# Ledger of designs, part 11: VH-VL binders against Uncharacterized protein 5

Target 1, 153 residues: Uncharacterized protein 5, of Haliotis asinina (Donkey's ear abalone) (Ass's ear abalone) (p86728)
Amino acid sequence: SNLQCKIAGGGELIPIRTPEYRAWVPLGEVGLNVSDSKVLIFAARSCFGAHILLQNNAEDFKNAVYEIVIGGMKNTRSGIRQCVGCKFDEWVKDKALNCRFFNYFWISWCGDEVWVGHGYRPPHNRILRYKYENQPVINAASVRSESDTYWAL
Below, E stands for the ipSAE of ESMFold2; O stands for the ipSAE of OpenDDE; V2 stands for 0.75 times the mean of E and O plus 0.25 times the DockQ between their complexes.

## First folded at step 21 (VH-VL; framework fv_ebrasodebart)

Design aa5 (at its last look DockQ between E and O 0.38; V2 from the best seeds 0.00; counts 0 for: pae O 2.1 > 2)
Fold by OpenDDE, look of step 23:
Structure aa5 (fold): chain C 153 residues (1-153), chain A 122 residues (1-122), chain B 108 residues (1-108)
Amino acid sequence: as target 1 above (153 residues)
Amino acid sequence: QIQLVQSGAEVKKPGASVKVSCKASGYTFTSYGISWVRQAPGQGLEWMGWISAYNGNTNYAQKLQGRVTMTTDTSTSTAYMELRSLRSDDTAVYYCARDLFDFWTGYHFDYWGQGTLVTVSS
Amino acid sequence: QAVLTQPPSVSVSPGQTASITCSGDALPKQYAYWYQQKPGQSPVLVMYEDSERPSGIPERFSASNSGNTATLTISGTQAMDEADYYCQVWDTDSDHVVFGGGTKLTVL
């Protein structure tokens, strides 16, 4: 159960803003460490393209473990991929984001699967899943966006 | 609306250098990169490299490393491509293209210049 | 470095469906883009994603991928579709762009 894994986020809100550029904002640099967690809960106010990068190395953005894209393709799709800029391994039609209001999301990597869901309560409202071939080690996470996005962690 | 206008045709001797310009308009120049692609007569497209108009970072094709230099002038929204030590097999039409990064699918070129013919002959 | 292979030429009769293939080891992982180039003209982006067309590109143009092969399909091919077509990928490992060798489409 995802509820048995340690959760990053969901406590004191840490505001993050990502403007419309490709630069990643490491969550560790803003005071959120995910290295000891298996679940990330966050909120985002965004028109489209909220990206979350799960990393083995905090300084490695090219060889990330997974990238989760919420509200991609102008807020019409959400997906998971193993390589930035590569084809998505899993994706769904999804209008997940809102320009005016924060929507909540969760990502879990507790077991041999990565899950993504809407809301702040895993494992409810799951929308994406990808099964690992091998259990990855995730030590860091970063965010970026295709539009001006506010994050709450 | 969006346009890339390149400089005129060039005729060069072997060993010389050529510098082609590409003036961009209709969009925020510094928000995109510029790629250069050449095409020898009757041949296919060959990617040469690209430059970020935002930070000036460049990435060149391995084949052209050491011979090519790409630059930008943000004040004039103009990209430049210099190719040195020209030889006959550098004869080609040279294109600039707006380097678009799609967060979903990656890099591609959505707008192209009209091309610049560079002829290298002794 | 990634390599993309295209047939040198494809012929089709008007109204028939043309298929242009692009093969490469990078294609299972990378999206393919497609460009149309008519004689004396600059390339034009015709497909920027599987089944995604830029504005102004007719719906008869579509793209798909299976295994290590990307395919540009032109249904109801018209005389105006006669051109050279190039596939292109972005290699995430090298950060280089790679073009296929191009395919000349002839409408008989």
Scores: ipSAE 0.195, ipTM 0.766, lowest interface PAE 2.1, mean pLDDT 91
Fold by ESMFold2, look of step 21:
Structure aa5 (fold): chain C 153 residues (1-153), chain A 122 residues (1-122), chain B 108 residues (1-108)
Amino acid sequence: as target 1 above (153 residues)
Amino acid sequence: QIQLVQSGAEVKKPGASVKVSCKASGYTFTSYGISWVRQAPGQGLEWMGWISAYNGNTNYAQKLQGRVTMTTDTSTSTAYMELRSLRSDDTAVYYCARDLFDFWTGYHFDYWGQGTLVTVSS
Amino acid sequence: QAVLTQPPSVSVSPGQTASITCSGDALPKQYAYWYQQKPGQSPVLVMYEDSERPSGIPERFSASNSGNTATLTISGTQAMDEADYYCQVWDTDSDHVVFGGGTKLTVL
């Protein structure tokens, strides 16, 4: 971690399962508050398509959000976009997920950029970086997945 | 070679139902979805809905919600679309298409069946 | 629900460039797809992901998506290109597939 940026959580990891479904699971409803934090570290076990939404408020799924997709396109790409389902602003070739094992990831909105990486030691293993002209304040996060996914947050 | 072969033409009365089959070959059926698209005579294309052969999830056009059911039989690599409570304005050619849906790119259709004419007449 | 608007027809002479437009509010946010349908035939995918060409589609087909408008361009248009052309998008607000109304390309 860098000196200025608080990591969300601080207690025991929260287990969540998202079967394949189009509905978001708000992390605040399972006890994870990101409202005064700038970094999220988590693990996922999934075949493909782990989605994380960073939100200005928990009810906003279309405006003032970032969507991070890890292992999209059947576990071949990861990316950052500024609305749910829109074209990606930044993406990389990335086979990030594993059907049988948990892998760790981190997301940072510290400063004026959004970063995404592998592992649990930001800023190590950063795979994505994007600077938005008008970055919203992030107060909530939600998850969903394209395949049956187990999360530890 | 990838191929989608549909069942034959049907003539129905208003109020009846129709079930169109779409047999896929030449690819791993459970790795893709199937969309159904219809075309009334002299009209454009209208999307009816989608089914994932991976997990059976469906997404139906709101206009048809409650009248349409889409299913798959993975043992025969066959998709089915049933449309109930038929009206004369349901007269159309009904296509199945292999759907490359992904949350990254959205829906799109790279291979199409030959079409099935369904005529609804009193 | 999103709407995609296409001109009902476009006419070009053989060898000239045809341009078919598709307008809609979903286009800045979504990939555009294009289908060709010849009389009595099933549609065929001719462009995907805004500007990509499937294997087997001639190089004279190209496409772009900028602002609220996607454009299919056929250079060196041939008589065999005479067909209806449909644009298509995923409207993520309604979670529906939307087609344009279609454009009849006439080569004369």
Scores: ipSAE 0.678, ipTM 0.873, lowest interface PAE 1.2, mean pLDDT 92
ESMFold2 (binder alone), look of step 21: mean pLDDT 95; pTM 0.962
OpenDDE, look of step 21: ipSAE 0.036; ipTM 0.709
ESMFold2, look of step 23: ipSAE 0.669; ipTM 0.873
ESMFold2 (binder alone), look of step 23: mean pLDDT 94; pTM 0.962

## First folded at step 22 (VH-VL; framework fv_ebrasodebart)

Design bb1 (at its last look DockQ between E and O 0.54; V2 from the best seeds 0.48)
Fold by ESMFold2, look of step 22:
Structure bb1 (fold): chain C 153 residues (1-153), chain A 122 residues (1-122), chain B 108 residues (1-108)
Amino acid sequence: as target 1 above (153 residues)
Amino acid sequence: QIQLVQSGAEVKKPGASVKVSCKASGYTFTSYGISWVRQAPGQGLEWMGWISAYNGNTNYAQKLQGRVTMTTDTSTSTAYMELRSLRSDDTAVYYCARDLFDFWTGYHFDYWGQGTLVTVSS
Amino acid sequence: QAVLTQPPSVSVSPGQTASITCSGDALPKQYASWYQQKPGQSPVLVMYEDSERPSGIPERFSASNSGNTATLTISGTQAMDEADYYCQVWDTDSDHVVFGGGTKLTVL
C-alpha cells in the first residue's frame, strides 16, 4: 500500500540552545521522540555549523546512521555523511544559516532516501538527497553546533 | 605576512614545568585555532593538542591529559603551552601551528612557528 | 588511535617522479594532508584535503587518497625536494591528529 510519512513532534515547539563545540543534545531527553516518525522539521538561529544526528541507538553518538550538517565550513556548505566526522557522501554549497534570524529546515528519511531541505514544507526546497543501501531504522536524533545555536523543534 | 614567533630555547630539570609562547601576526588571531606539535630528536611529529583562539576551547592528546595546559591572550595575539612534571622523554622541539580545524575537513596546519627546543636533563 | 604507515625512505634521480605512500584504515573516511620538513626547519604544508595544493607550492606536487592509501607525487624532482615528508589525518574515533612516521626523500 501507499504509506504516509509521519512528521516528528506535533505540539508546541521545543526550544534548545547548543553552545559551541559541545556534546550532543539528545532530542528524546528534551521531549521530542522521533522513533515513530520519518520527517523532522525545525528552525535554527546560528552563525554556522548546525549538526543533526539520526541514530538507531539513543545513547550511541559514535555510530550514527546519518549526520546532517547545515551551514558547515563557516556557513558555506551543507551535507549528509554516514558517520560522525567522516567525509561527506553528498554535499552542496549552502549559506542557509543566519546569526540573527531563525530559518527553517527539514530532514526526511521517508522512502528509500535521506532528503534535506530548506523551509517547513517538505519536499519543497530540497537541497540534498542520498539513496541508502538498506533502509535505516531511526529511533533517535541529537543536535549540536559549531557556533552558539538556538533551535526550535 | 602571516607569522608565528615562538619563545627561546629552554633547559629544564625533571619535575619542572615549561611554558612556551607563540605570538601570531598578519591575520585575525581569534578566527583560527593553534595546535602544538612536538618532535623528539631524530623522531617524527607528535600532536599535543589544540586551542581555539575564538573561545578558548581545548582538545588535548590523551597521553598528555593532566600535564598540559594551553591558553591564549587575545589582546597580544599570543598562544601559550605549558607542560608540567617534565621527564627526559619530553626533550623535543615544540612547534605552534595555525590550525584550520573544521568539523568538515578536520585539522591541517598552514603556518608553523620556528620551533622551541626544550631540553630536560638531570 | 589510527596508525599511518609510510616507507622510511624513497630515492629518486633528479627529473624523475617520486611517489610517497601513506597507508591506514582512516584514509577512506578522512582527508589527508602532507608536510615537507627540511633538516633544521619547521614543517611546511604541501598538500591538503587529499589533493589540494596551497598557494606557493609548485605544480609538480600532487596528491591522491584512494582506498587505504594516500600518495604524494612529485614530478620532475629537484635537489631542493630532498626532505622528510609526513602524511596526516584527523582520527575522529580518538579525536586526535595522527601523523605518519615520515619518509625521507633522497634525490641522487
Scores: ipSAE 0.568, ipTM 0.838, lowest interface PAE 1.7, mean pLDDT 91
Fold by OpenDDE, look of step 22:
Structure bb1 (fold): chain C 153 residues (1-153), chain A 122 residues (1-122), chain B 108 residues (1-108)
Amino acid sequence: as target 1 above (153 residues)
Amino acid sequence: QIQLVQSGAEVKKPGASVKVSCKASGYTFTSYGISWVRQAPGQGLEWMGWISAYNGNTNYAQKLQGRVTMTTDTSTSTAYMELRSLRSDDTAVYYCARDLFDFWTGYHFDYWGQGTLVTVSS
Amino acid sequence: QAVLTQPPSVSVSPGQTASITCSGDALPKQYASWYQQKPGQSPVLVMYEDSERPSGIPERFSASNSGNTATLTISGTQAMDEADYYCQVWDTDSDHVVFGGGTKLTVL
């Protein structure tokens, strides 16, 4: 169970703001390292388009392991894809974000699956799943957004 | 109501430079990008590059690196494309197009200018 | 850099279904868009995100993707549909936009 995996975030809140441009903010730069974790819990206040990048190399934004998009398509869809700008491998209709309030989310990659859920309590309220052919090595994570977004990790 | 209006046809000699303008109207200019696409006579479409009217960032096709410069004037909602060191194979109709980009679907072009013929001949 | 291959020409009789293919190694991962260009005119976006129609595009236009092939389908083809059609992707590896070679659709 992913409940046995080490969790990044969900403790002392680290505030992050990503404006509505395309630059990534590495979580390591704000003091959050995910290299020894398999679960990321975070909150986001956003109108639409909260993006989380799972990386093998913190400096490599092109060859990322996976990108998770929450509240994409103007907060109508959420999905998982293998590279930035690629087709989504999995997506669902999802109105996940709120412009005024923080909503919680979790991402897990404990085994050969990546899971995404609503709330701060994995593995509950799962909304997305993708099974890897091989277990990925994730050493870093970054965030960006399509709208002015406030994060709490 | 959205329109892209380009400057008129140009005739240039080899080695010269050309600067084509594209005036946008009907939408918030700084919220989108502008791509340039050219088409040689009887040939297909060739992407030249794009510029963000938001932050001025550019991305040029590799074959045109060093020879092309794209700029914007936000005060007049006008995009410019300059191509230097012209040669005969640069003869083409040059189009500006509005970049419709989102992080989900990527790039496609929903509005196009009327095109500008640039003829390069000795 | 990605390459998109289209047949040079496709011919159909009025009322028949026209299919224009676009093949490329990038298509399993990249969304395809389609453009229509009539003689002496600028290109017009007719399909995007593999299968979405812009406002004003007739429902007889549809698109799909399977494997490394994207297909533009025109059902009940009309004389007015005679044009050149181009597929297009954004190649995330090179960060370049790539067009297919174009297909001339003739309505007999």
Scores: ipSAE 0.483, ipTM 0.841, lowest interface PAE 1.1, mean pLDDT 93
ESMFold2 (binder alone), look of step 22: mean pLDDT 93; pTM 0.954
ESMFold2, look of step 23: ipSAE 0.523; ipTM 0.815
ESMFold2 (binder alone), look of step 23: mean pLDDT 93; pTM 0.954
OpenDDE, look of step 23: ipSAE 0.397; ipTM 0.819

Design bb3 (at its last read DockQ between E and O 0.66; V2 from the best seeds 0.59)
Fold by OpenDDE, look of step 23:
Structure bb3 (fold): chain C 153 residues (1-153), chain A 122 residues (1-122), chain B 108 residues (1-108)
Amino acid sequence: as target 1 above (153 residues)
Amino acid sequence: QIQLVQSGAEVKKPGASVKVSCKASGYTFTSYGISWVRQAPGQGLEWMGWISAYNGNTNYAQKLQGRVTMTTDTSTSTAYMELRSLRSDDTAVYYCARDLFDFWIGYHFDYWGQGTLVTVSS
Amino acid sequence: QAVLTQPPSVSVSPGQTASITCSGDALPKQYASWYQQKPGQSPVLVMYEDSERPSGIPERFSASNSGNTATLTISGTQAMDEADYYCQVWDTDSDHVVFGGGTKLTVL
């Protein structure tokens, strides 16, 4: 269960802003290390297109473990995929983001599954899941956005 | 209602340059990108590159790097494609297309201009 | 960069189902779009995101993707469907748009 996995974020707020561009902002560069965690809790104020990249190697953005897109397709979908720009493995209709207010989200990769949910309390309000064949190794995370986005980590 | 209207046919000599225009209407110009695609006579479609009407960022096909320049004029909702150092194999119909780039699905083109024939001959 | 391979031509009788294939290593990971181009006309988007149909496109047009092959299917093919059809993907490795070689659909 997510309750037994170490949580990154959700504590001391680490603000980060991503403008409208493709570049990834490594969370490690802003003081958040996820290498020893299995859950990431964060908040985002965004109109659409909040992206979270789970990485095995912090310097590798092409061979990511998973990319989570919240509020994609102009805030109509959320999904997870195995590589940047690839087909989504799972997605749902989802209006998850708000331009004016921070909404909370969580991502967990405990065990052999990745989960995504709304709110700051895993495992509640789960919206996405993908089961790995093997337990993934995630050592880093990065964010980007399709719109001007403020993050709280 | 959405339309892309391109400039007229061009005839050029080898080594010359051509600049094709594409006037967009019926939508918010700066909210989309413009892609250029050409088609040689009797041949298939070839993507040339993309430009964002929002910030002017461009991405050109590697084959055309150094010879192509894409620009936009937001005041007139017009995109331009300049191709330099023209060769005979540049003879083609050149299309502009509204680019619905999205990180979700990538590039696809939902509206196209009528095409501009560019003939390169000595 | 990615390569998309289409058969040069496909023939079908009116009312029958036409299938146009597009093969490429990028297709398992990249969404495919399809374009119809009639003689002397600009291309028209007929399918996107592997199987989504734009507004205004007849329901007889459908598409699917299996493995490294995308397929455009036209059921109840009509004379007006005679055209060239192109598949297209976005190659994330090269960040290039790639078109297939095109397929000429003839309605006999």
Scores: ipSAE 0.648, ipTM 0.893, lowest interface PAE 0.9, mean pLDDT 93
Fold by ESMFold2, look of step 23:
Structure bb3 (fold): chain C 153 residues (1-153), chain A 122 residues (1-122), chain B 108 residues (1-108)
Amino acid sequence: as target 1 above (153 residues)
Amino acid sequence: QIQLVQSGAEVKKPGASVKVSCKASGYTFTSYGISWVRQAPGQGLEWMGWISAYNGNTNYAQKLQGRVTMTTDTSTSTAYMELRSLRSDDTAVYYCARDLFDFWIGYHFDYWGQGTLVTVSS
Amino acid sequence: QAVLTQPPSVSVSPGQTASITCSGDALPKQYASWYQQKPGQSPVLVMYEDSERPSGIPERFSASNSGNTATLTISGTQAMDEADYYCQVWDTDSDHVVFGGGTKLTVL
């Protein structure tokens, strides 16, 4: 029923828009600190390609990261990979995003696995899990998108 | 049905520039990117860069940064590649290719133009 | 910065299986694509996403990517398969497209 780890945020949701551009938006710059947390719950309205990067260091966008892609391949796949742009370590067929409506998602790095799910009640509706042998400590997160995306974090 | 038709062969002197056109037909031009790839005589393929017809973003090979410009004209479904300050080692066949870039799979090129020979000689 | 290494040539008898390798440090992390180029012609995409075959490419073409090596395999090789073959990746560290040096396949 309950994921036994601290959830990031804990205040009013922060609205963010990521236009169709390849630049990452660091969540720390918009006031969301994940360094003491193990779970991120958020909503997104997007046609496809919502990207979330979990980072050891806020300035590292290549290594010591996990990239979660929700609605990749034009909203047909979601996955977890251990570097930006590399092959996915775990992925599923998934039509997770909607152009017109916000949908909720959650990501957990609690314990020694990374989990991803739909909705706002982890661990319910988990769609992905992967165990990394040398999981880095996650201190930062960033977002970007392939299509115009509105986030509530 | 999908076609990329390039402009004709060109002969240039060192220091000149060349602009190669690539007319696309049979698909929605603004939904895809165009990559430019060249091939020197008897040699392999060399990627020059990419442009998105969707938003005009470009990515140029560092070797050519500062000498190359890629553009599109969406009203004519045409991509252009201009290479400036030509040298004799720029002699090559220049190809445009439709680029199916996706953040999941990466770059790959499913339809290619016929190629444009550019000869740079003193 | 990434380099893809291919043998310069491979020979095969008609009807036999040809195997063309492509080696590089990027291959464990990146999807490989393969192109066929006949003399005087434009390249043609024959494999992508490591092992996916485009529509219109014969089923005798297959590919894999394991460790530091991608392999294009042509079973029942025919004279029309004689061409240069190039592997290709997206090197995400440099954000560049990289081609291998090419392999000339000869069907004796």
Scores: ipSAE 0.621, ipTM 0.855, lowest interface PAE 1.5, mean pLDDT 91
ESMFold2, look of step 22: ipSAE 0.569; ipTM 0.839
ESMFold2 (binder alone), look of step 22: mean pLDDT 93; pTM 0.955
OpenDDE, look of step 22: ipSAE 0.358; ipTM 0.810
ESMFold2 (binder alone), look of step 23: mean pLDDT 94; pTM 0.956
ESMFold2, fold request of step 24: ipSAE 0.566, 0.602, 0.554; ipTM 0.830, 0.852, 0.829
ESMFold2 (binder alone), fold request of step 24: mean pLDDT 93, 93, 93; pTM 0.952, 0.951, 0.952
OpenDDE, fold request of step 24: ipSAE 0.319, 0.614, 0.549; ipTM 0.809, 0.893, 0.879
ESMFold2, last read: ipSAE 0.546, 0.582, 0.504; ipTM 0.840, 0.835, 0.828
ESMFold2 (binder alone), last read: mean pLDDT 93, 93, 93; pTM 0.952, 0.950, 0.947
OpenDDE, last read: ipSAE 0.442, 0.529, 0.542; ipTM 0.850, 0.872, 0.878

Design bb5 (at its last look DockQ between E and O 0.63; V2 from the best seeds 0.00; counts 0 for: pae E 2.4 > 2)
Fold by OpenDDE, look of step 22:
Structure bb5 (fold): chain C 153 residues (1-153), chain A 122 residues (1-122), chain B 108 residues (1-108)
Amino acid sequence: as target 1 above (153 residues)
Amino acid sequence: QIQLVQSGAEVKKPGASVKVSCKASGYTFTDYGISWVRQAPGQGLEWMGWISAYKGNTNYAQKLQGRVTMTTDTSTSTAYMELRSLRSDDTAVYYCARDLYDFWTGYHFDYWGQGTLVTVSS
Amino acid sequence: QAVLTQPPSVSVSPGQTASITCSGDALPKQYASWYQQKPGQSPVLVMYEDSERPSGIPERFSASNSGNTATLTISGTQAMDEADYYCQVWDTDSDHVVFGGGTKLTVL
């Protein structure tokens, strides 16, 4: 069960701000290591376009394992893809973000599937699922945004 | 009502520099980027680079690295493209375009300037 | 850097369906956009995100992507559709925007 996997985040809040530019902020730089975890819980205050990158190599942003986009297309869709900036493998209509308030989310990569949900309580409120063949090991994670975004992890 | 109005035609000698302006109107300038695309006579479209009107970060085509500089003036909603060390093969119509970019769909250009002819000749 | 290949020219009779192809290894991963350019004019966006149509573009314009080939289709082609057409992608590997070589559509 995904709930049995170790959780990164969801404890002491680590504030992160990503302005509206393309730079990735590695979570490791703020003291959050996901290498031994299979679940990430976080909060985001954003108007649109909160992006989470799951990486095999912390320094490799092009050959990432997953990119999760929450509130993309001006906060109308959320999705999962294997390539940064590429076509989405799965997506749903989703107004997930709020400009004024923090909303909570979780990502799970336990087993053969990646799951995304609303809230801070996996596996509830699941909105996305994707199964990848031969899933690489995730050793790092990074965030960026399409709008000025505040994170709490 | 959205418009991009570019500066007038330029004639330059090899080795000189040219700076083309693009004044945007009809929308919030800082909500979008600006891309520059050029087209040599009888040839296709060539992307030169883009600039974010919000933060000012830029991305230039590799072949133009070191010769091109893109800037914006938010107070006048104007984008600028400077191309240095001009040569004859830089002769082209230069377009600015409103850069629709998000991390979802990438870049495409929904509004274009009228173009600026830059002629480089001895 | 990605390369997009288009046929240099396509000809159709009025009322027929025109198809303009764009081939490239980036197309399975990247969304394609299409632009129309008439002589002496600036390019005009006619399709984006493979198959989305901007406001003001006639419904006779459509686009699709299969494998490494994107296709712009113009049904019921009219004389006014005679123009050059360019496909375009954002290559995420090189972080460059890439245009196809362009296709001249002639309406006979």
Scores: ipSAE 0.337, ipTM 0.811, lowest interface PAE 1.6, mean pLDDT 91
Fold by ESMFold2, look of step 22:
Structure bb5 (fold): chain C 153 residues (1-153), chain A 122 residues (1-122), chain B 108 residues (1-108)
Amino acid sequence: as target 1 above (153 residues)
Amino acid sequence: QIQLVQSGAEVKKPGASVKVSCKASGYTFTDYGISWVRQAPGQGLEWMGWISAYKGNTNYAQKLQGRVTMTTDTSTSTAYMELRSLRSDDTAVYYCARDLYDFWTGYHFDYWGQGTLVTVSS
Amino acid sequence: QAVLTQPPSVSVSPGQTASITCSGDALPKQYASWYQQKPGQSPVLVMYEDSERPSGIPERFSASNSGNTATLTISGTQAMDEADYYCQVWDTDSDHVVFGGGTKLTVL
């Protein structure tokens, strides 16, 4: 139930840059496989609008299972939604991102909920939780951003 | 106070073009986009497209793709909409409206211009 | 492209509650906005983000979005509320803005 779930990666963090208003970058293309994992820990340096997509299929960006937005609305909100661009199922006020420095975040789909938090020690500093009706199969993840963003994944 | 002031009414023949201006004041022009919405006589509202005042990105309604061009001039805080190859069913009041296209909320239009009547008749 | 369906007209007595519906398949997934248009005037935003009220809009205006239906509610309806009302969404599948056909509110 509360057992530790597998964290994606486990080696050196993979650097990625997502320019403003760019297409999704599949994490599998940069060597980060999430298909047998339940937790993603990462860092981002960004002014606003860091987007993470949890997917059941690496090639499908329309029928994604969950989109997590960190620092949306010009770095004033973070949230979880069940499709790209749809209204949020759960969100909080959150000034999570910094234009000049990396901050750490984590996402878990380990149990019957999606959790999001600050820092690199889940489940500490959880800011969001959303319970899905049926546990999705997450085989892929992708990132993009509203502002020029540097990721370490 | 936020205002959007549009150019005056136009009468055109089929096949001509029209360019409507929308002068913004009372806010930072580049912080918001401009949408164009038209309303044929006795009809409802029809979205035509959107332009970002920041980078000039556009998104046009599929029905109008190839006939519409939207531009901005940030030095004068003015948006423009040009509709080409006019037809009689393009007769409408054309509105500009301020919005912020955002990945969170999508579109909403908080301030509207007074409207510009464009009449297309042979 | 998504379609938003509104009743063509709604009539209420002064002081009563008006309810204007907007139905469409996009509504479970998208935020709804509402616009008021009085005769000879430009539209005015009266509700956005499903239930948020802009500054200057009276508290008697409220809105909700549940299932396939968004609803604009005007309590204590007044003669000055007579207008056409339009619902609106962003249809993310087509990346287009869609308006409902409009509802004429009559206060008798």
Scores: ipSAE 0.391, ipTM 0.784, lowest interface PAE 2.4, mean pLDDT 90
ESMFold2 (binder alone), look of step 22: mean pLDDT 93; pTM 0.952

